# Designs tried in a protein design chat: VH-VL binders against q8ixk2r445to577. Part 182

Target 1, 133 residues: q8ixk2r445to577
Amino acid sequence: FFGMLQNKGLTDYCFDYNPPDENQIVGHQVILYLCHGMGQNQFFEYTSQKEIRYNTHQPEGCIAVEAGMDTLIMHLCEETAPENQKFILQEDGSLFHEQSKKCVQAARKESSDSFVPLLRDCTNSDHQKWFFK

## First folded at step 10 (VH-VL)

Design kc26 (framework fv_axatilimab)
Fold by ESMFold2-Fast, scan of step 10:
Structure kc26 (fold): chain C 133 residues (1-133), chain A 120 residues (1-120), chain B 107 residues (1-107)
Amino acid sequence: as target 1 above (133 residues)
Amino acid sequence: EVTLKESGPALVKPTQTLTLTCTFSGFSLSTFGMGVGWIRQPPGKALEWLAHIYWDDEKYYNPSLKNRLTISKDTSKNQVVLTMTNMDPVDTATYYCAHKVYPGRAFDIWGQGTMVTVSS
Amino acid sequence: DIQMTQSPSSLSASVGDRVTITCLASQGIRYYLAWYQQKPGKAPKLLIYGASKLQSGVPSRFSGSGSGTDYTLTISSLQPEDFATYYCQQHYSTPWTFGGGTKVEIK
């Protein structure tokens, strides 16, 4: 699967990664942004290793969640995907982060007029359902 | 269908406090993502955003008017109230309330507006 | 605050004309740009949000484009009901700010 990764509950919001410097592609938080249809910073690939890859810049980035955290951060991809970079895209559209046993949910960024994907306890909410377009 | 309607005084004297009420239907401010804002337009001039409130009670104010503005909601009554202190003739304008779905979106449905004249 | 500059402030056009209105932001707003249409005595009507996304019910002759700081509203073939004042608005960062408006009037 590849394309713009969209939320079922938040119509027209896409996974988005736009680092301020193309030479520093890691360490920043993944956000949710209005889908603009231009690919680029909203183009992601779901791999056979269960990674969500960002390949607009080289080297490619892989979305990860640090132990004890709930934010999705861009890390460098590795030859063999580490557990913190593995997301199971389920039949119902849930993105299950196996290491934490939590699901990716669209949520408001605290004190901001913006949305971000966060790890939350798994529910059957449309805000936890994702699809590629 | 989403509808909004502004109500309040048509005439306000300088130094008085203006209170405007937005009554709406077709959505609830307890529903995830829902918000209501206030925008004004002096006769013949451009639009100016004043304040906004979301379902989670997060509030935003135009910094140019922050010390004069208060926005609040009564979810059970489907109302949003804007209070503006120390009115001046320059505040004469049509005041609109408008619906906004989700942070990051634009104002998609507007009330008809209510004209407020500030004069001695 | 992000300043929004619209050009032109007014223009005269005929039915069937292609009309373009531009909006300049004082900083990058990453496609968070809306366009509104306002007829005399009426509330504004949302036409476009997110720079290029057409609001439900808005005719396809309206389109938006642009990136960074420079955005354009295009009406491909002007109709009689399109004579109005148009406003751009950045919905990227508070305080949300509007352009000065562009009045499209009959030639």
Scores: ipSAE 0.494, ipTM 0.834, lowest interface PAE 2.0, mean pLDDT 91

Design kc27 (framework fv_axatilimab)
Fold by ESMFold2-Fast, scan of step 10:
Structure kc27 (fold): chain C 133 residues (1-133), chain A 120 residues (1-120), chain B 107 residues (1-107)
Amino acid sequence: as target 1 above (133 residues)
Amino acid sequence: EVTLKESGPALVKPTQTLTLTCTFSGFSLSTFGMGVGWIRQPPGKALEWLAHIYWDDEKYYNPSLKNRLTISKDTSKNQVVLTMTNMDPVDTATYYCAHKIYPGRAFDIWGQGTMVTVSS
Amino acid sequence: DIQMTQSPSSLSASVGDRVTITCLASQGIRYYLAWYQQKPGKAPKLLIYGASKLQSGVPSRFSGSGSGTDYTLTISSLQPEDFATYYCQQHYSTPWTFGGGTKVEIK
């Protein structure tokens, strides 16, 4: 699977990553923004190792959640996907983070006029349902 | 159908406090994602955003106005109120309230506007 | 604060003309750009948000494009009802800021 990763509950919002420096791709939070259909900052690959990869720049980034945190941060991909970079895209659209046993949910970013994907307890909310366009 | 309507005084004296009310229908500010903002336009000039409030009571203010602004909501009455202190003739403008769904979106539905003249 | 500069400030065009209005942001705004139409004596009407997303009910002759700091509103075939002032707005970061406006007058 690859393409724009869209939220079912937040109509027309997609995973979005726009690093401020193309030579320093990692370390920043993944956000949600209006799906623009141009790929680039919204183009992600879901791999057989259950990674969500950002391939627009080099080196390739992989979305991760650090232990005890709930934010999705871009890290460098590893040859073997560590548990903190594994997201199981389930048939119902839930994106299950293996290490934390939590689901990715579209949520408002604290102190900011923006949406972000965050880890939350798994529910049947459409805000936790994702699909590739 | 979403509609909004501004109400308040048409004339305000310098140094007085302006209070404007936005009454709306077709949505609730208890609904996830809903927000209402205030924008003004002096005669013949560009639009200027003033303040915004969301369903979760998060508030935003234009910092250029030196904390003269207070925005609040009354969800049960379907109203958003803007208060602006120490009015000056340069604050003469048409004041609009407008609906915005979701953080990161634009103002999609606007009220008709109410003209406020600051004089005398 | 993010400054928005529109050009031209005004233009005169004939019905059927292709009209282009540009908006420059003082920093990258990542497609968080809206366009509004305001007719004399009336409230602004949202035409486009997210740089290129056409608002429901807006005629297809309106289109938006651009990236980074440089954005454009195009009216492919100007109609008499398009006489208006057009404003861009960055909706990326507070305070949300508007351009100075472009007045489109039909010849």
Scores: ipSAE 0.530, ipTM 0.855, lowest interface PAE 2.1, mean pLDDT 90

Design kc28 (framework fv_axatilimab)
Fold by ESMFold2-Fast, scan of step 10:
Structure kc28 (fold): chain C 133 residues (1-133), chain A 120 residues (1-120), chain B 107 residues (1-107)
Amino acid sequence: as target 1 above (133 residues)
Amino acid sequence: EVTLKESGPALVKPTQTLTLTCTFSGFSLSTFGMGVGWIRQPPGKALEWLAHIYWDDEKYYNPSLKNRLTISKDTSKNQVVLTMTNMDPVDTATYYCAHKSYPGRAFDIWGQGTMVTVSS
Amino acid sequence: DIQMTQSPSSLSASVGDRVTITCLASQGIRYYLAWYQQKPGKAPKLLIYGASKLQSGVPSRFSGSGSGTDYTLTISSLQPEDFATYYCQQHYSTPWTFGGGTKVEIK
């Protein structure tokens, strides 16, 4: 799949990544923003290795979660996807992070007027359901 | 379906405290993402955002008004209250409350506004 | 704070004209830009949010475009009910700020 990765419960919100430095694409948090389909910030590829890739620049970025953390951050992609970069997109729309046994949920960023994807215990909430458009 | 209506005094004397109430219907401030804000407009001037409160009781204030503003909600009454201290003639404006469906969105539904005149 | 500069402050136009209003942000706002229409004595009405997304019920003659710091509202064929004051607003970061307004009046 390739396109805008949208949340079912938080309607019209998409995965979004805008690196603070165009020459340093890694290390920052993935956010959720109104789906606009403009530019490359909202276009992601779901690969056969279960990666969520950001293909705007070389080297390519891959979404990852560090051990013990709940935030999704941008890492460099590797030739063989490490476990922390693998997300299982299930038929019901859930994004399951196998290494942590948790699901990606649309959530309020603490003390901020913004939303971010976070790892949470898996539920049948629409805020944990995602689809490509 | 969603409606909001402002209420409060039409006349306020300098140095007094203004209290405005926004009463709404068609949504609940217990619903994920929902919020209500206050915006004012002096006669013939541009819009100025004042304060905002969300479903999770997170509050935001315009820093230019410093510690003059307090916003609160009563979810059971479907009301949001704004308090503004030390009123001055320059605070004369139409005050609006408005709905926001999620953080990061715009104000999609507005009340009709209530005119507040500050004079001696 | 993010300053929003709107131009022109006013314009005169005829029914059927194409009208363009510009909004400039003092820093990048990443498409977090809304447009409102306000008629005398009435509350503002949301037309567009997220720079280009048309609010439900708003006629298709209204459109928004832009990126970074520069945004535009276009009315493709002005109708009698469109004579009003238009405001842009950045909804990117608090304090949320509005432009000074553009009054569209009959020529």
Scores: ipSAE 0.413, ipTM 0.830, lowest interface PAE 3.0, mean pLDDT 90

Design kc29 (framework fv_axatilimab)
Fold by ESMFold2-Fast, scan of step 10:
Structure kc29 (fold): chain C 133 residues (1-133), chain A 120 residues (1-120), chain B 107 residues (1-107)
Amino acid sequence: as target 1 above (133 residues)
Amino acid sequence: EVTLKESGPALVKPTQTLTLTCTFSGFSLSTFGMGVGWIRQPPGKALEWLAHIYWDDEKYYNPSLKNRLTISKDTSKNQVVLTMTNMDPVDTATYYCAHKPYPGRAFDIWGQGTMVTVSS
Amino acid sequence: DIQMTQSPSSLSASVGDRVTITCLASQGIRYYLAWYQQKPGKAPKLLIYGASKLQSGVPSRFSGSGSGTDYTLTISSLQPEDFATYYCQQHYSTPWTFGGGTKVEIK
């Protein structure tokens, strides 16, 4: 699977990675922005190793969640995916982060007029359902 | 179908407080993402955003109005209320309320507007 | 605050003309730009959001483009009902700000 990773409940919003500093492309939070349909900063690949890869810049980035955190952060990809970079894309569209046992949910960023993907307890909400477009 | 309608006094005296009510249908401010904002337009001039309230009671205000504004909602009545203190003739404008489907989107459905004249 | 500069302030056009209106932001707004149409005595109507996303029910002759600080609204073939004032708005960061408007008048 590859393409723009869109939320089922929050229609027209896609995973987006556009770090403010071009000299440091990793370490920043993944966000949700209006789907523009041009790929680029919204183009992701779901791999057989359960990674969500960002290949627009080199070196390739892989989405990770650090222990005890709920934000999705861009890290460098490894030859063997570490557990914090593994997401199970389930049949119902849920993105299950196996290490934390939580699901990726579209959520409002605190004190901001913006949305971000965050880890939350798994529910049957459409805000936790994702698909590639 | 989403509809909004503004109501309030047509005439306000200088130094008085203006209270405007936006009554809406076709959506609920208990729905995730939903918000309602207020925008005004003086005769022959450009649009100016005033305030916004979201489903989770998060509020935003235009800082140019120096704390003259208060926005609140009554979810059960489908109403959003704006108060503006210390009215001045330069505040004469058509006041609109508008629906915003969620953070990051634009105002997609607008009320018809209500004209407020500030005069002694 | 993000300042929105809209140009031209007014233009005269004939039915069938291609009309282009420009909006310049004082800083990058990442495609968070909306275009509204306002007819005399009426509320604004949303045409485009997210720089290029056409609002449902809006004719395809309206299109938006741009990136960073520079954005344009294009009407590919002007119709009689399109004579109106057009406003851009950045919906990226509060306070959300509008351009000064462009009045499209009949030639």
Scores: ipSAE 0.360, ipTM 0.808, lowest interface PAE 3.4, mean pLDDT 90

Design kc3 (framework fv_axatilimab)
Fold by ESMFold2-Fast, scan of step 10:
Structure kc3 (fold): chain C 133 residues (1-133), chain A 120 residues (1-120), chain B 107 residues (1-107)
Amino acid sequence: as target 1 above (133 residues)
Amino acid sequence: EVTLKESGPALVKPTQTLTLTCTFSGFSLSTFGMGVGWIRQPPGKALEWLAHIYWDDEKYYNPSLKNRLTISKDTSKNQVVLTMTNMDPVDTATYYCAHKLYPGRAFDIWGQGTMVTVSS
Amino acid sequence: DIQMTQSPSSLSASVGDRVTITCLASQGIRYYLAWYQQKPGKAPKLLIYHASKLQSGVPSRFSGSGSGTDYTLTISSLQPEDFATYYCQQHYSTPWTFGGGTKVEIK
């Protein structure tokens, strides 16, 4: 699968990664932004290793969740995907983070007028359902 | 259909406190992502944002108005209330409440506005 | 605070003209820009959000473009009902700020 990773519950919101410096691809939080259909910062690839890759720039980035955190951060991809970079896209659209046993949910960023994907306890909420467009 | 309507006094004396109520229909402020804000416009001047409240009770205030503003909601009554202390003639303006779907979006549906005149 | 500068403050145009209004932010706002139309005695009406997204029900003659700090509202083939004051607003960070407005007057 590849394309825009869209939320079922939020109307028109997609995974978005737009670091301030294109040479500094790692360390920043993935956000949710209105889907624009222009690729680039909203183009992601779901791999056979259960990675969500951001590969419009080099080196390629892989979405990860650092220990004890609930935010999705861009890391460098590795030859063999580490556990913190593995997300299982389930049949019902849930995006399950295997290491934490939690699901990716669209949520408001604390103290900010913006949305972000966060790890939360798994529910049947449409805010936890994702699909590639 | 989303609708909002402002209510409050048309005349306020200097130093008094203004209380404005926004009553709305067509959405609930308990629904994920919903928010209501207040914007004012003095006669012949530009728009100025005052305050905003979201479904999760997070509140935002324009810092230029220095501790004069309080925003609150009553979800069961579909109302958002703005309180502004120590009114001055320069606060004379049309006050609007407006709906905002989701953080990061613009104000998509506005009330008709209520004119507040501050004079002795 | 982010300052929004609109130009021109006013312009005169005829029906059928292409009208362009510009909005300059004091810092990058990442496409978080809205355009509103206001007629005398009425509330503002949202035309465009996120720089280029047309609000439902708004005629296709209205379009928005721009990036970074520099944004433009274009009205192709101006109609009689388009004579109004237009405001830009950054909705990137609080306090959300508006431009000074551009009055589109009949020539």
Scores: ipSAE 0.294, ipTM 0.779, lowest interface PAE 3.9, mean pLDDT 89

Design kc30 (framework fv_axatilimab)
Fold by ESMFold2-Fast, scan of step 10:
Structure kc30 (fold): chain C 133 residues (1-133), chain A 120 residues (1-120), chain B 107 residues (1-107)
Amino acid sequence: as target 1 above (133 residues)
Amino acid sequence: EVTLKESGPALVKPTQTLTLTCTFSGFSLSTFGMGVGWIRQPPGKALEWLAHIYWDDEKYYNPSLKNRLTISKDTSKNQVVLTMTNMDPVDTATYYCAHKQYPGRAFDIWGQGTMVTVSS
Amino acid sequence: DIQMTQSPSSLSASVGDRVTITCLASQGIRYYLAWYQQKPGKAPKLLIYGASKLQSGVPSRFSGSGSGTDYTLTISSLQPEDFATYYCQQHYSTPWTFGGGTKVEIK
């Protein structure tokens, strides 16, 4: 699967990665923003290794969640995907982070006028359902 | 259908506090993502954003006016209230309230505006 | 604060003309740009959000484009009801700031 990763409940919002510095591709938080349909910073690939890859800039980035955290951060991809970079995209659209046993949910970034994907307890909410377009 | 309407005094004296109420229908500020903001426009001039409040009670203020502004909501009455202290003649403007569906979106539905004149 | 500069401040055009209005941000705003139309004595009306997304009910002759700091509103074939003042707004960071407006007048 590849394309723009869109939220079912948050109409017209897509995974978005646009780091402030082009030379610093890793370490920044993944956000949600209006789907612009141009690929680029909203183009992701879901791999057979359960990774969500960002290939717009080289080297390739892979979304990860650090232990004890709930934010999705861009890391460098590895030859063998570490557990913190594995997400199970389920048939119902849930994006399950197996290491934490939590689901990716569209949520308000605290004290910010923006949405971000965060790990939350799994529910059957449309805010936890994702699809590629 | 989303509608908003501003209400408040048409005339305010210098140094007084202005209180404006935005009454709306067609949405609830208990609904995920919903927000209401205030924007003003002095006669013949550009728009200036003042303050914003969301369903989760997060509040935002224009820093140039932050010490003068308070925004609050009464979800059960479908109202958002803006207060602005120490009014000055330069604050003469049409004041609008407007709906925003989600953080990061634009103001999609506006009230008709209410003119506030500040003079002695 | 992010400053929004609109060009031109005013223009004269005829029905059927292609009209272009530009908005320049003092820093990158990542497509967090909206365009509003305001007629005399009326509240602003949202035309475009997210730089290029047409608001429901807005005629297809309106289009938005741009990226980074440079954004454009285009009216492909001006109609009589389009004579108005147009404002851009960045919604990238607070305070959300508006351009100075572009008045589109009858030639």
Scores: ipSAE 0.527, ipTM 0.859, lowest interface PAE 2.4, mean pLDDT 91

Design kc31 (framework fv_axatilimab)
Fold by ESMFold2-Fast, scan of step 10:
Structure kc31 (fold): chain C 133 residues (1-133), chain A 120 residues (1-120), chain B 107 residues (1-107)
Amino acid sequence: as target 1 above (133 residues)
Amino acid sequence: EVTLKESGPALVKPTQTLTLTCTFSGFSLSTFGMGVGWIRQPPGKALEWLAHIYWDDEKYYNPSLKNRLTISKDTSKNQVVLTMTNMDPVDTATYYCAHKEYPGRAFDIWGQGTMVTVSS
Amino acid sequence: DIQMTQSPSSLSASVGDRVTITCLASQGIRYYLAWYQQKPGKAPKLLIYGASKLQSGVPSRFSGSGSGTDYTLTISSLQPEDFATYYCQQHYSTPWTFGGGTKVEIK
């Protein structure tokens, strides 16, 4: 799967990564923003190793969740995907983070007028359902 | 359909407090993502955003006016109330309330506006 | 605060003309730009949000484009009902700020 990763519950919101420095693709939080259809900062690939890759820059970034955290952060991709970078896209659209046993949910960023993907206990909420477009 | 309507006094004296009520229909402020904001427009001038409140009771204020503004909601009445203290003639404007679906969106549906004149 | 500069402040046009209005942000706003139309004595009407997304019910002759700090509203073939004042707004960060407006008047 590749394309813009959209949320079923949030109408027209896509995974979005727009780091302040385009040559530094690591260390910043993934956000959710209105799908613009231009690819670029909203173009992701879901790989056979269960990674969500950011493919517009080199070196390529892979979404990860650090131990004890619930935010999705961009890390450098590795030849063998570490456990913190593995997400299982299930048939019902849920995005399950195997290492934490939690699901990716569209949520408000604390004290901000923005949405972000966060790890939460798995539910049948449309805010936890994702699809590529 | 979404509709909003502003109500409040047409005339306010300098130093008084202005209270405006926005009454709406077609959505609930208990619904995930919904918000209502206030925008004003002095005669012949540009639009100026004042304050915003979301379904989760998170509030935002224009920093230039923050110490004068309070926004609150009454979800059961479908109302949002804006209070602005220490009114001055420069605050004469048409005041609008407007709907916003989700953080990061624009104001998609506006009330008709209510003119507030500040004079002695 | 993010400053929004619109150009021109006013323009004269005829029915059928292509009209272009520009909005410049003092910093990058990441496609968080909206365009509003306001007729005399009326509330603003949302035309475009997210720089290029047409609001439902708005005629297809309206389009938005741009990125970073530079954004444009285009009316491909001006109609009599399009004579109005147009405002851009950044909805990237609070305080959400509006441009000074562009009055489109009959030639």
Scores: ipSAE 0.529, ipTM 0.857, lowest interface PAE 2.2, mean pLDDT 90

Design kc32 (framework fv_axatilimab)
Fold by ESMFold2-Fast, scan of step 10:
Structure kc32 (fold): chain C 133 residues (1-133), chain A 120 residues (1-120), chain B 107 residues (1-107)
Amino acid sequence: as target 1 above (133 residues)
Amino acid sequence: EVTLKESGPALVKPTQTLTLTCTFSGFSLSTFGMGVGWIRQPPGKALEWLAHIYWDDEKYYNPSLKNRLTISKDTSKNQVVLTMTNMDPVDTATYYCAHKRYPGRAFDIWGQGTMVTVSS
Amino acid sequence: DIQMTQSPSSLSASVGDRVTITCLASQGIRYYLAWYQQKPGKAPKLLIYGASKLQSGVPSRFSGSGSGTDYTLTISSLQPEDFATYYCQQHYSTPWTFGGGTKVEIK
C-alpha cells in the first residue's frame, strides 16, 4: 500500500511530514494537514514489515512512537524494523501500534489550530480509521 | 441546513462595551472539530478576523486588539458570544460570525452580518 | 503575523475573459489559502479552500493554484454575475489574515 494516508472521520486530512529544517529530516512530529493530492510531503508507504515509510526525501524515515509517548515522530528506518516502528493496519482501517497496544487517532495538537495523529486506547471511532488514497 | 445569525446593538457610544451574539442551527459546537469565529469589515475596507472558539473550548484572539476581546460559547443554546471593550469610532463595521468545520479549514458558512456604528 | 498582498487591487474585464488574481504570503502557508467572493451589501462566500479545493456549489470556471508563498485564483470565462470583490485569506496560522481585495468590474 502506498499513497496519501487519509483519516475516515476527519474528512480531507492526510498524514503530513514537512520538517522546517532541510538538513534534519528526522526527529519531528508527524502532523495532519488538508490533503493536497500532490504526493511529496503526504506520500507514505506501508511495508510488509508493518512500517509507515516516508521516502520522499533522503535519508528515508519511518514513523515511530518513543516509549511512554503518544506522539508519532519520524525516525531513521532500520534494516530490521524495531517494535516502536511497527503499526498493524487492520481490516477495519485501525492502525494498531504493537509495542504500546494503542491505536492511532486523529486529534487536536495541544494549543494549536492543527491536528496530529496520537496514540489512544483503541475504539470503534472513525477518527481511528485510516486508508490510502 | 446550516445557518448563522448575528444580533446585537446597531449603535454604541465611545468607551462602551459591545456584546454580539451569534445564534446558529444545523450543527452543534459539541461536534468534534466544529468552530465559530468573528470577522469584521469597516465600510469600504478589507476583512479582519477578530476571534474564534472551537468545540473543545480552545479560544483564539487577534493580538492587534490587545485584550479587548472575549469569546464564549453556550453549546446548549447554539450560541457564541463576542464582547469587545472600549469601543471607538474606528470600530464601526459590519460584524460577521462564521462556521469552520475543523481546525485548518476556511470559513465556509457566514451569517448575514450586523452593522455596528460607534458614534456619540 | 502573515501579511497577504493581493494584486491587482482592481481590474476591468469583458464577459468571456480569463481573469487571474494573485495573492502573496509573507511566508510559506502550505496550501492553506482560501478565496472568497463578496457582492455589495452581502457576506463573503467561500469559493476555494486549501488553495485548490472548490467549495460545493461553486461553478467550475473558478479554480485555484499555487504553492509556498504564491497563489492564484482564475476565472476561466467571466460571467456578468462574477462582478464582485475577491479576497484571499491564509487559514494556516492565527491571526488569520486577508488580502486587501480585488474589485472585478465588467467592461
Scores: ipSAE 0.508, ipTM 0.853, lowest interface PAE 2.3, mean pLDDT 90

Design kc33 (framework fv_axatilimab)
Fold by ESMFold2-Fast, scan of step 10:
Structure kc33 (fold): chain C 133 residues (1-133), chain A 120 residues (1-120), chain B 107 residues (1-107)
Amino acid sequence: as target 1 above (133 residues)
Amino acid sequence: EVTLKESGPALVKPTQTLTLTCTFSGFSLSTFGMGVGWIRQPPGKALEWLAHIYWDDEKYYNPSLKNRLTISKDTSKNQVVLTMTNMDPVDTATYYCAHTLYPGRAFDIWGQGTMVTVSS
Amino acid sequence: DIQMTQSPSSLSASVGDRVTITCLASQGIRYYLAWYQQKPGKAPKLLIYGASKLQSGVPSRFSGSGSGTDYTLTISSLQPEDFATYYCQQHYSTPWTFGGGTKVEIK
């Protein structure tokens, strides 16, 4: 699977990664942004290792969640995917983070007019359902 | 199916407070991603955004109006209310309420507008 | 505040013409741009959101393009019902701001 990773509940929003410095792509939070259809900063690849890869810049980034955190952060990809970088895209569209036993949910960033993907307890909400376009 | 309609006074005297009500149907302002805003347009002028309220009761205001604005919602009545204090003749305009495109923040469905004239 | 500058402020065109309206933002708005059509005495109608996404029910002759600070609305073949004033709006950052409008008059 590859393409723009879109939310079923927050229907016009896609995974988006626009770090302020294109020469340093890692260490920043993944956001949700209006789907623009141009690929680039909204183009992701779901790999056989259960990674969500960002290949627009070099080196390639992989989405991770640090222990005890709920935000999705861009890390460097590793030869063998560590557990904090593994997401199970389930048949119902849920994106399950195995290490934390939580699901990725579209949510409003606190005190902001912006949206972000966050780890939350798994529910049958459309805001926890994702698909590649 | 989504409709909005503005109501309030057509004439307001300088220094008075304006209260406008937006009554809507076809959506709930408790549904994730839904929002309602207020936009005004003075005769012959461009559109100016005033305030916005979201499903989670988060509120945003145009800072140029110096805290003259209050926006609130009554989800059970399907209403959003805008209050603007200390009215001045320059505030004469058609006032619109509008639904934000779920979830995209563009105003996809507008009320018909209500003309408010500020004059002695 | 993000300032939105539209050009031209007005234009006249014939039925069948290709019409282009430009909107310039004072800073990058990352495709958070909408286009509206307003006819005299009526409320605005949403045409395009997210810079290029056509609102349901809007004729395909309308299209949007652009990136960064520069955005364009195109009407590929002007129809009589397209006589109106067009407004751009950035919905990237509050306060949301509108352009000054472009009046399209059919010759």
Scores: ipSAE 0.077, ipTM 0.700, lowest interface PAE 6.0, mean pLDDT 87

